# VH-VL binders against q8rwq4r167to367: the designs that were tried, part 6

Target 1, 201 residues: q8rwq4r167to367
Amino acid sequence: LALEDIDGSPSFLEKALQFIEKYGTKIEGILRQSADVEEVERRVQEYEQGKTEFTFDEDPHVVGDCIKHVLRELPSSPVSASCCTALLEAYRIESKEARISSLRSAIAETFPEPNRRLLQRILKMMHTISSHSHENRMNPNAVAACMAPLLLRPLLAGECDLEDDFDGGEDNSAQLLAAANAANNAQAIITVLLEDYGSIF

## First folded at step 1 (VH-VL)

Design s04 (framework fv_siltartoxatug)
Fold by ESMFold2-Fast, scan of step 1:
Structure s04 (fold): chain C 201 residues (1-201), chain A 123 residues (1-123), chain B 107 residues (1-107)
Amino acid sequence: as target 1 above (201 residues)
Amino acid sequence: QVQLQESGAGLVKPSETLSLTCGVAGGSFSDYYLSWIRQPPGKGLEWIGEISHSGSTSYNPSLKSRVTISVDTSKSQFSLKLSSVTAADTAVYYCARGSTYDILTGEEYFDYWGQGTLVTVSS
Amino acid sequence: DIQMTQSPSILSASVGDRVTITCRASQSISSWLAWYQQKPGKAPTLVIYKASSLESGVPSRFSGTESGTEFTLTISSLQPDDFATYYCQQYNSYPWTFGQGTKLEIK
């Protein structure tokens, strides 16, 4: 899913991820700072017109936004609703050691192979960026805040099987609280996956 | 399959311009960056600069004011000009294929090298 | 510029020995390091790229490791063809920089 083109060659997403790993580690605010929307849209169109490779002189912020664009436009979330449910159940375990073990098991045992490969690939890039936080100012929490909404879309859309009673009140107050809780949970889950990347993958 | 070959004058006078050409045969020219690297006798390697098929260049800052790299895709060759040479520029000059536009098929390392050509700067 | 420092500068060894040479970067370069072998009068030849990936056609006795900013090239059972000067190169940041070289010579 998403990492290879029809002919088996690396996809636009895979090339963009590799670019960020190679040229983005020292860029302050990488993945957080937005590029001009028109610039991002032009670069995506250039890919479709045959500029399929990223050169070293590309703007890393544009490439970062290309990654976000691809993930946002995927017809299905990288992590399905049922997989989000499995991650939430594992994350809610109080013991840190048991939580990490349960997250590892949830990913290994419940994720379809393409979804696990995609999530692991994206987390590898994110882990590389957060490992250079002294150079780029992007620690695991900051990277997770930028990327979690794109990776755990069903959680933010309220599609997960777990029931936390997030739709009981009037429209404005109930919806704002539910959205904030979902965003916090998504960020927290991705942060744990980054901080304990070597123990989970 | 891929072969690189340096050519040019082996003796250059101080204050003149050193000019070398690298011919590239056998492989894809447009998918890779092409570099010049030099090695003074008995010393280590120093990267001079690189050029893409489209003519985009990057130069070592220590040499940037004196270096020009150009590419001729129709002849499958690229060239180095180093101006205002001194005895410190005496070295074996290599051309090498390295970094690619597709960083998944290659990285910024040098997989093919020319044989090298010694350029001596002397009056 | 990122400075690459190799140690030792000269290493004397015998055929059959296990030898290790080290390269240290002055700042983080992730895994973006290559190792080259250069025999007298010849151009360098790629041995290892991305810190630990063996170049096609290079004997399996060569291996690379990384630990932070420290990288090693190991030859597990030295052969006569392996006596040469070895250079590391970082390709994390422009300008590309090389170590000063390690000369592996016959004891």
Scores: ipSAE 0.000, ipTM 0.433, lowest interface PAE 16.6, mean pLDDT 83

Design s05 (framework fv_siltartoxatug)
Fold by ESMFold2-Fast, scan of step 1:
Structure s05 (fold): chain C 201 residues (1-201), chain A 122 residues (1-122), chain B 107 residues (1-107)
Amino acid sequence: as target 1 above (201 residues)
Amino acid sequence: QVQLQESGAGLVKPSETLSLTCGVAGGSFSGYFLSWIRQPPGKGLEWIGEIDHSGYTSYNPSLKSRVTISVDTSKSQFSLKLSSVTAADTAVYYCARESYGSGDYLDWFDPWGQGTLVTVSS
Amino acid sequence: DIQMTQSPSILSASVGDRVTITCRASQSISSWLAWYQQKPGKAPTLVIYKASSLESGVPSRFSGTESGTEFTLTISSLQPDDFATYYCQQYNSFPLTFGQGTKLEIK
């Protein structure tokens, strides 16, 4: 559970998510525009040294990259390989109504509670950002493109149980195509979760 | 110190829309989620939904098709509309504050408004 | 939805008694539980948050404990001002859900 410290106080991730919800909605390219890696590492170090609050004058792009840093450093993906498989199978349903229903069921029935809570919390921030796309230029598809690789890591690594058997290990061109398809699927799945957030959660 | 106060019509006819407003005094909306919670006479509490200063909402799935919560930061208020009411919607309606600092799934409610009774009757 | 079940539904007690009311979650909610006190005709007021943290201004005779999905609210020496209905509330998962309430009444 990445949302609280051991003493139950809000974690670094939770504070960063709150900052983006409060101060990031009008920032053009929020979550897409990268900050300097050294500045992000410095800010993470400052938190460890006692600067535990994000103030209104912080660089929103640095805070956005702090969120990505935390997600990248998690020992396991927010969404496990089996959960990614459940989401992918639900997403492949051609009827929009059945797809949304299946995604809701997959999340409610398959996800361990801590993983569901973490995913929902992150999607809440992402949904808030995409709801202000007229100001920040980040629609659901754009937000999903930035965040999906961090949320659905097993899907991009090819660790999900797929119906089709793909052999990409022998050909570089086949591996590149498989990676592109996985990235597109991850982005599409997160996009649906954002566009129909209220129907799914 | 934030204070909350509900207002609106106390009697609504079946099939009509229930409309309530919560006035917020003593602070801005920018740090808090604000919720509507109801309590039918002699029964327990039911969370209806929440909103923040930007207009982001989350609703109880059981009421989602009938509920709209909106915010007006210029008037320091937020409002509840519940459509197609029946006798089952008769309840005391409360507005209450949640803190941004704990996240919306980690929040408790404090303070609460005084509550306003809405009766659905022909 | 996470179902919160309180027991007992009605508890009769005398001033000076030690009383305990229980709240059980249908699934894991970690420590994300609050307790509220509601007096007749009044709004609920916060007593305990994070399962065991006492709200500022609440008397020290109130305490909360947790064990898995079972949570308790204890009043060590009941006072006249404590007769009220008590509600637990989970805030781990949406929708936010409350227990059905425990009415603490004079014996």
Scores: ipSAE 0.000, ipTM 0.434, lowest interface PAE 14.6, mean pLDDT 83

Design s06 (framework fv_siltartoxatug)
Fold by ESMFold2-Fast, scan of step 1:
Structure s06 (fold): chain C 201 residues (1-201), chain A 120 residues (1-120), chain B 107 residues (1-107)
Amino acid sequence: as target 1 above (201 residues)
Amino acid sequence: QVQLQESGAGLVKPSETLSLTCGVAGGSFSGYYLSWIRQPPGKGLEWIGEIYHSGDTSYNPSLKSRVTISVDTSKSQFSLKLSSVTAADTAVYYCARGQEIYDYSGFDYWGQGTLVTVSS
Amino acid sequence: DIQMTQSPSILSASVGDRVTITCRASQSIDSWLAWYQQKPGKAPTLVIYKASSLESGVPSRFSGTESGTEFTLTISSLQPDDFATYYCQQYDTYPWTFGQGTKLEIK
């Protein structure tokens, strides 16, 4: 699922993103608070049956989980393994100013256009939510924590190009530590993209 | 009403992993943010990170490469793991609940704290 | 990170005094500031949230005010039970940060 259906109309994902931008900004814990799994599955099925519009009285937490459902079910990550590597390399630059510049360059120069548009669209919604943190309590770090694993899946799966001496041992302790480090890196990258959204996009 | 209590080893060797658990009793923790906060002896307070009952986490950037917070809703508890500890990690560790319903009105309930000493 | 600076670091006062502790944020945090009281050997307890809202069960002699990036905690008539270390904390932007603390001690 992309942002447009075959006939060029807004997709389920695009409509859900628009709903959150319009009705989610004042909802405490939006994107973090989980909805009933059965209710999310029901709403996805209703879309397939022709209930294609989100009305103002929908549960924002259900719609938020619909976004996560779509991203989780995408056949490939919104950001590819090579693009994740480019983002991680840019993020590791010590100077904040140089880091932001390098992230902008990495996105503009290395991302395929469809992936860049998809990432930017999702970050636009996330930026809108985090800009209303006083009302919804979802700061850039909190929004990034919820969404980063869905956006930077290759980082979490260990599919990025070798940047460190990554040990692929079968030890469960080593695997858990590697997974935690990857999750923290993904969150940190998305946090910078949100905090400096206007400078990067 | 609501009570939080930390538990775990009070002595950890350098380079090992510090592991603590916080039990929540006397009320639902579902729908609330749960944090770990530490205080080195004679020093001030440092926020480590937080978790929501869904498992979503936020960590202090200064610690996030070493910290993992997890939640077990069936036991009404959440846990902290801090890897590769040094003497600088010696502190009293507190768990605390934030009141999300009131736009995060600060930490309204705290555990009693548990001293963790990092020494050989 | 947002830096929270408290003043004074140590405040000596007598029972019955009006005391004021100040906390300054390095950038705007709106009203997203809490004050905590910590007695020796005990966990901190919440006193004020949202800059000026009194936590349930806290005596009315405690009050908070705000002016831009400056916040104050005032105790209108100090009682023996009020001698403690006080911390401010911003919860506007991650990571949450605390002031260094103000130790309120008997004169």
Scores: ipSAE 0.000, ipTM 0.428, lowest interface PAE 17.3, mean pLDDT 84

Design s07 (framework fv_siltartoxatug)
Fold by ESMFold2-Fast, scan of step 1:
Structure s07 (fold): chain C 201 residues (1-201), chain A 124 residues (1-124), chain B 107 residues (1-107)
Amino acid sequence: as target 1 above (201 residues)
Amino acid sequence: QVQLQESGAGLVKPSETLSLTCGVAGGSFSDYYLSWIRQPPGKGLEWIGEIDHSGSTSYNPSLKSRVTISVDTSKSQFSLKLSSVTAADTAVYYCARDHEYYYGSGSFEAFDYWGQGTLVTVSS
Amino acid sequence: DIQMTQSPSILSASVGDRVTITCRASQSISSWLAWYQQKPGKAPTLVIYKASSLESGVPSRFSGTESGTEFTLTISSLQPDDFATYYCQQYNSYPLTFGQGTKLEIK
């Protein structure tokens, strides 16, 4: 599982999430600012070589990018195509109260337990960061912008909208608009989950 | 290089809605916050509000009941609507981009790029 | 709201002078302060951000310092191009607030 190693000990991802919660809340642009790619790759390699703990003097931006690296490299999206569809359908409900209720139900009823647990764990870290936006300048929408593409991959890939027919005649501007709409939807969904974290989880 | 340009009517009647658009050219706007800032003739600067690529907004509480900022990603534009205007709303209106600090840091609400400004006069 | 108070409101100086403008915050803003230069009929331009960081392209004669809630902008050897109105801005808390401005004029 993404959060635990085979022996039940906390995974690299879990340790990185804990680090950000402890040391990242006052870091400006945390999760948005990119660290040096070489440094991120070095830190991931060090984990594989036995440096399994994050120390307090680590660069928070490097640790943030380690989280993104793990999520990007997962064989399957944290949220499956069918789960993305369920979230998008719930999000489209115009009443805020009904929307929150539908998002809670979609997560409770359609998500496999490992996916629900992973999403909830990552959102907990994101919620902690956005709760300190005065210090770190990362409000819920900013945190969602950074993380949504990694959490809702099928939505960005067009799998939720089932675009199987390629007619070859659609121009690039229509494709760019569709991609922008998908990105905006992903960010908006994650933003709602973040702002109403306590009501949904 | 990023360039910002304000456009809209320069004269608005009292009680009507002031409407301005900011065009963004050059760089990507998806990673930045854009603000509206105004300056009455001969006076100082007042922050109106900000918006990001996704449409998330923050408004100055003194103007919040009258202000709407929106984004049109297809046109790379951001817009300001200020309702129920009075003579006190006469000002040069600027759009501005938040500053991106390099050398190991993030974006800040200091403004590194500004539009040239557009004068809006509220008069009958 | 955090109030920003600049002093003096008007500063008269000659080319070659060392000039200092002060900005005081009504509450702690850490280092979240920017300085802007505005020439007549033009948009403001960023000079200093994060209290003491010089914006790219700005001459090295400009510098900023901080001490608690008091911030200064110093021009070490005033040039003709430097006569303008200067504004400080805090960005520690919403709403973002500016000082009332300091007009730097020829003696």
Scores: ipSAE 0.000, ipTM 0.428, lowest interface PAE 15.2, mean pLDDT 83

Design s08 (framework fv_siltartoxatug)
Fold by ESMFold2-Fast, scan of step 1:
Structure s08 (fold): chain C 201 residues (1-201), chain A 125 residues (1-125), chain B 107 residues (1-107)
Amino acid sequence: as target 1 above (201 residues)
Amino acid sequence: QVQLQESGAGLVKPSETLSLTCGVAGGSFSGYYLSWIRQPPGKGLEWIGEISDSGSTSYNPSLKSRVTISVDTSKSQFSLKLSSVTAADTAVYYCARGVDSSEWYLGDTGYFDYWGQGTLVTVSS
Amino acid sequence: DIQMTQSPSILSASVGDRVTITCRASQSISSYLAWYQQKPGKAPTLVIYKASSLESGVPSRFSGTESGTEFTLTISSLQPDDFATYYCQQYNSYPYTFGQGTKLEIK
């Protein structure tokens, strides 16, 4: 699983998430600011060579990019195509209260337990960061913008199946509009999950 | 010295897609966010969106359904696509490098220290 | 969205004058405000960042101050090269938003 190593100890991802929660809350632009690519690559290599702990003097932006690196490199998206469809259907409900309730139900009832736990864990870190937006400048919308493409990749890839979805073709304008709508929906879904974290989880 | 240069179509028909590219030369591409900002003739500035070198994007909610920004780090360029254009999209389009001087870290983003010269896009039949 | 309101919209002044342009945020933005100068036909250029930090290469006659949600740009002794439109911009939260601009023109 992404959160634990085979021996049951916390994974690289879990340790990075804990670091951001402990040391990232007052860091301006955390999760948005990119670190030097060479430093991120070096830190990933150090993990592979046995430096599996994050110390207090690590660069939080490097650790943030390590989280993104892990999520990009996962064999499967944290949220599967069918789970993305369930989230999108729930999100489209016009009433705010019904939408929140439907999102809660979609996550509880349709997500495989490992995927639900992974999503919840990542959102916990994201919620912690956005709750300190007055210090770090990262409100729920900003955090969602940075993280949504990594969490809801099938939605952005057009793999979610709905009757009103555009079916593709060689029309570049229609493809661009579909991609823009998918990006907007992904960010909006994650924003709701962050703003109403306590009601959904 | 960092240099940003916009290129792309100057005249676009209503309902079509506006496509622009920004080339980045001379300075660091890595660690900075890159933005598109527009200015309709005689009006003020409107932020469109930004992208990191890793591809993370943030868009202005007023344009989110129509805008896509992408980056090609191997060519040191990033691009804007704005679909379903109307006369209201007529503007000078600027690319700009985002930076925020944090006392703690180099290369944060939010204000714009380098701008391209701008390219006028006219939406007309 | 955070709304940025500048005043005045137009300011007429003479070379040598001390001028002040104000920018108000609709909610707290801490010190995350920048000021830009734009001359006709040209791209904006950065003058002040983080409310009061002078950008490298910008003359020392430019200064910025903050008080709560009110921010000011002051030019202590106007030079001919300073007549331009000035914009404030908040970067505390997405979307980044600009003021409507203040045109500084010759009296």
Scores: ipSAE 0.000, ipTM 0.425, lowest interface PAE 16.6, mean pLDDT 82

Design s09 (framework fv_siltartoxatug)
Fold by ESMFold2-Fast, scan of step 1:
Structure s09 (fold): chain C 201 residues (1-201), chain A 121 residues (1-121), chain B 107 residues (1-107)
Amino acid sequence: as target 1 above (201 residues)
Amino acid sequence: QVQLQESGAGLVKPSETLSLTCGVAGGSFSGYYLSWIRQPPGKGLEWIGEIYHSGSTSYNPSLKSRVTISVDTSKSQFSLKLSSVTAADTAVYYCARLRGYSYGPKTFDYWGQGTLVTVSS
Amino acid sequence: DIQMTQSPSILSASVGDRVTITCRASQSISSWLAWYQQKPGKAPTLVIYKASSLESGVPSRFSGTESGTEFTLTISSLQPDDFATYYCQQYNSYPLTFGQGTKLEIK
């Protein structure tokens, strides 16, 4: 129930996403700029105390960090390990046309409905932000860089690594390289989903 | 209901430091930006600066060299010090709460009643 | 700094009149403008925020509009309680700045 509360009303996440779409499009560095941690923690606490509405005068960077906070705290990643594997396999197809087609199929055929809806909803907000890059300086690659680790969590954790062998911590440099490669792959996958959003969703 | 109340010296001599305190009651002190605004008699409003519960401050550039705003979280109050005062600093001083956060739009939703500070020898 | 200029400085009107006061920003502030009402000897009170949004508890006869860098506050049917000085304030960028005020007085 990431997008809806138990009573069916829009969740904290859904309200924050709507806020960013309405008030975040002209904010330079939106989703990249970090807000004061104390302010973010305060706003999350206020939500739990009944301040469930975001007003026009909220700090967009605080609201952006609230979105990230929710995504980090989800018990399960928006995209499961098997779904990450499917996305990674599709992304590795060298032909751009085949890659986009395979990403569409992977999402349509392998994602459980709640995960597909959640990913699509978040990408819709991200796509809206990146479509205003001339004002906010956040192109698809930039938006993907700050959001991908939260969306493709199993890929970053190595749960969906198809071919790469990990050394079990024997070589710290190899571990760091694997983590960097996973982060780059996550960013690249999300970038494609944003750039070709209309073709994929 | 949130209530703000100014207190401090009403008469200050030229070249001295003006010191005022604002007490905050009835609402959360932490998580809000708190501001000082002044109004010379018969004139308009001028924003002086703001402070966050953490002690983070932002000052009007026109006053920055003379202004210090500080918080006392144990007493739920914040204070203004304005150094090297002149007759031009004679004004009603208001404390006010901002509805909003860093980098976002902020408007003043609650104001103190104001305190007149006169700078005269 | 963004300069806010109000006009007129003084407006004389009668109860029941429709009155409009104007505020102009020296540069774009989007819709980040508030209007405050101040009665003699009292602190200002918020009337309009985000150019056209009516603050809770404020009578519906108050309204705000925007057109580029020009903003207006309109009172559709002036009441005795409305005679006051009105200030606009931009909150698009720091430092926060106010207009010089418009005094609405009895004709």
Scores: ipSAE 0.000, ipTM 0.447, lowest interface PAE 14.2, mean pLDDT 83

Design s10 (framework fv_siltartoxatug)
Fold by ESMFold2-Fast, scan of step 1:
Structure s10 (fold): chain C 201 residues (1-201), chain A 121 residues (1-121), chain B 107 residues (1-107)
Amino acid sequence: as target 1 above (201 residues)
Amino acid sequence: QVQLQESGAGLVKPSETLSLTCGVAGGSFSGYWLSWIRQPPGKGLEWIGEIDHSGSTSYNPSLKSRVTISVDTSKSQFSLKLSSVTAADTAVYYCTRGFDEYSPLGYFDYWGQGTLVTVSS
Amino acid sequence: DIQMTQSPSILSASVGDRVTITCRASQSISDYLAWYQQKPGKAPTLVIYKASSLESGVPSRFSGTESGTEFTLTISSLQPDDFATYYCQQYDSYPYTFGQGTKLEIK
């Protein structure tokens, strides 16, 4: 996964991330509020037609949805199944100090370099947004709720196997509990990565 | 112009899963969040969770281990599943559309009529 | 979680009275507060949003104010249609939380 075009120019994703960092910090509901699907599709199409720069007068909600669109359309999750398992295992440590240290270790030791770089870049933007929650109303928990499903797809798909309640039994109640726990864990993991960004990266 | 209507079984047995669907008519839910809110008889309002058109969810931490909300844009509906129900889950369940011009979080300007779900053997 | 405390729990009043219902947040919520009216057997309806903005179609006798973490809903001249339960809601932070409600009843 690269944040650059073939010629070393910033990718669509990188340009969108930079736009949000520069113009999104004071926008109420940035990353949370949805833009019209047709407007998002139009803006992606315009990029393909050569409108590669985001100007200051663009709608930040459209740009935010462009980021989500890119992440959703990636053929592989930014964080692999094995890396999700490593993050979940580290997150389950009860001591906050040990949890942060284990998350740092898991990211540094388990992640392939391109995936670590991509995750760090996206979290940098997310951290910038959540650091301005007094202006944009997007604290770490809110930003994590919006972005976690796009970053930790294998965890939400049940591909990470640390608990017996994630077992693929045919009990519908167990499946609903597993799905709810996975969503909760994904959001919680990303929240910690945002709250302790400087200690982890 | 926007109309929301809850549907689903009004009686659920203890330990089973409560399942409700909200139909949305008369407007797009793109650009909005859709919430479930409940009210036990004679008590106040409790927010359960919300979802947007892309499937991004936020849940009340008190219910997060038992709740799943999903959206089906092709049918203009969203649904609630609440597992392992007890008598404490007996309530009128409302679906609602959230909106605010100034905040990522919002107030609720359109509400369904509500549907009573009783948890009893 | 942000706690929303309403007072009084029950308010008895007569038609024509000026009534005030108070809601206090456990921490700063800026002006991200809404007020709802609920009549027996009906869904809540929005009255005020953003602490002081009157919802379209709501009579002008309703108004909202803010002072720090304290918010008020005022009905300047109570009408028969106004007897209902009123709830405040903060939308500053997840999870959304509501006050416990104020039942406005005939004196």
Scores: ipSAE 0.000, ipTM 0.456, lowest interface PAE 14.6, mean pLDDT 84

Design u01 (framework fv_umesolerbart)
Fold by ESMFold2-Fast, scan of step 1:
Structure u01 (fold): chain C 201 residues (1-201), chain A 123 residues (1-123), chain B 107 residues (1-107)
Amino acid sequence: as target 1 above (201 residues)
Amino acid sequence: EVQLVESGGDLVQPGGSLRLSCAASGFTFSSYEMNWVRQAPGKGLEWVSFISSSGSTIYYADSVKGRFTISRDNAKKSLYLQMTSLRAEDTAVYYCARDLGEYYDFWSGFDYWGQGTLVTVSS
Amino acid sequence: EIVMTQSPATLSVSPGERATLSCRASQSVSSNLAWYQQKPGQAPRRLIYGASTRATGIPARFSGSGSGTEFTLTISSLQSEDFAIYYCQQYNNWPLTFGGGTKVEIK
């Protein structure tokens, strides 16, 4: 959905993902380092006014933040609450081989096709970046840390089973701990999806 | 580019007060959770206090609770630690440290630390 | 409070050898554990978080493992710049607590 305009041409998100794959692989801290919010807003507005192509001289950090802006502004998360629950259950399997197999099954069997396609496309870009970590210093864990909250938003928002299982829901310290655990789980799940991208998709 | 610079450490008498500051630059300070960590001479690290990005959630180590006050000024990009009723056991290098939180509150340890500022409590 | 115990207190290792550092929590901290390196006169530097996730820019020779109460930091093929004090930290429960440190020194 988010990857094509109504006429079937590549969307803003798709063009930004392509830019990062082509020009972002050698940029230290790509996807982690923030650009000025006003510059990001200006670039998004320029796209809406007809500047639809990213040129080689664009700031990769601005383009990276454009990707995050689009994902943050989506009406619904790329991964729904039920899909997050399925991923978390698969991830909790102790055997690495069984875990990878279960993650593949969860994605193939529970994800609506547009959501699966969107997640796979974003992970492809993330996988490309992390495969060049010797140049950009962004290994799979670092890329996952930056992107997991945007991809697995329902898990971070406590819409999955994890928060209901936590004793002491009104204790602020317990809530911060639950949020930290959810964030670590989201990052770990995305990290596995990146490291085993070819086995899962 | 991320910088944390502490200041305010001094020699102070037991029972005295001192205010530490930490100036942040190179990142969106208002998006990050901040901590104070101290280290007595020749000893290990001891967590002192936590403040959320908005300043609404605050925690203290039992050893300083009631005597120290953590605060922040997001407009000035600064973190503070007001210390009162100082004791010899408070003698330490005090570090400010950043938690990951730019996009969401995220606990993964402290990714950036200041250089530290020395507080000596002695008569 | 959760007490973090590191062992050994001092580890003497030759360059090129493998160093293995242990950290034990008095109760389960899940995988909410970080490792830091501190050199004399310097602030600590985060190496590992989430028990096994290497921080950005940290060399591949550093690896973390474990969950619950038993954790290990391994430095494969120790380099001269790796002689330092290493601390583990749990962030599972308030208050946050650090281990007492393991000093890695030249044999």
Scores: ipSAE 0.000, ipTM 0.421, lowest interface PAE 19.8, mean pLDDT 84

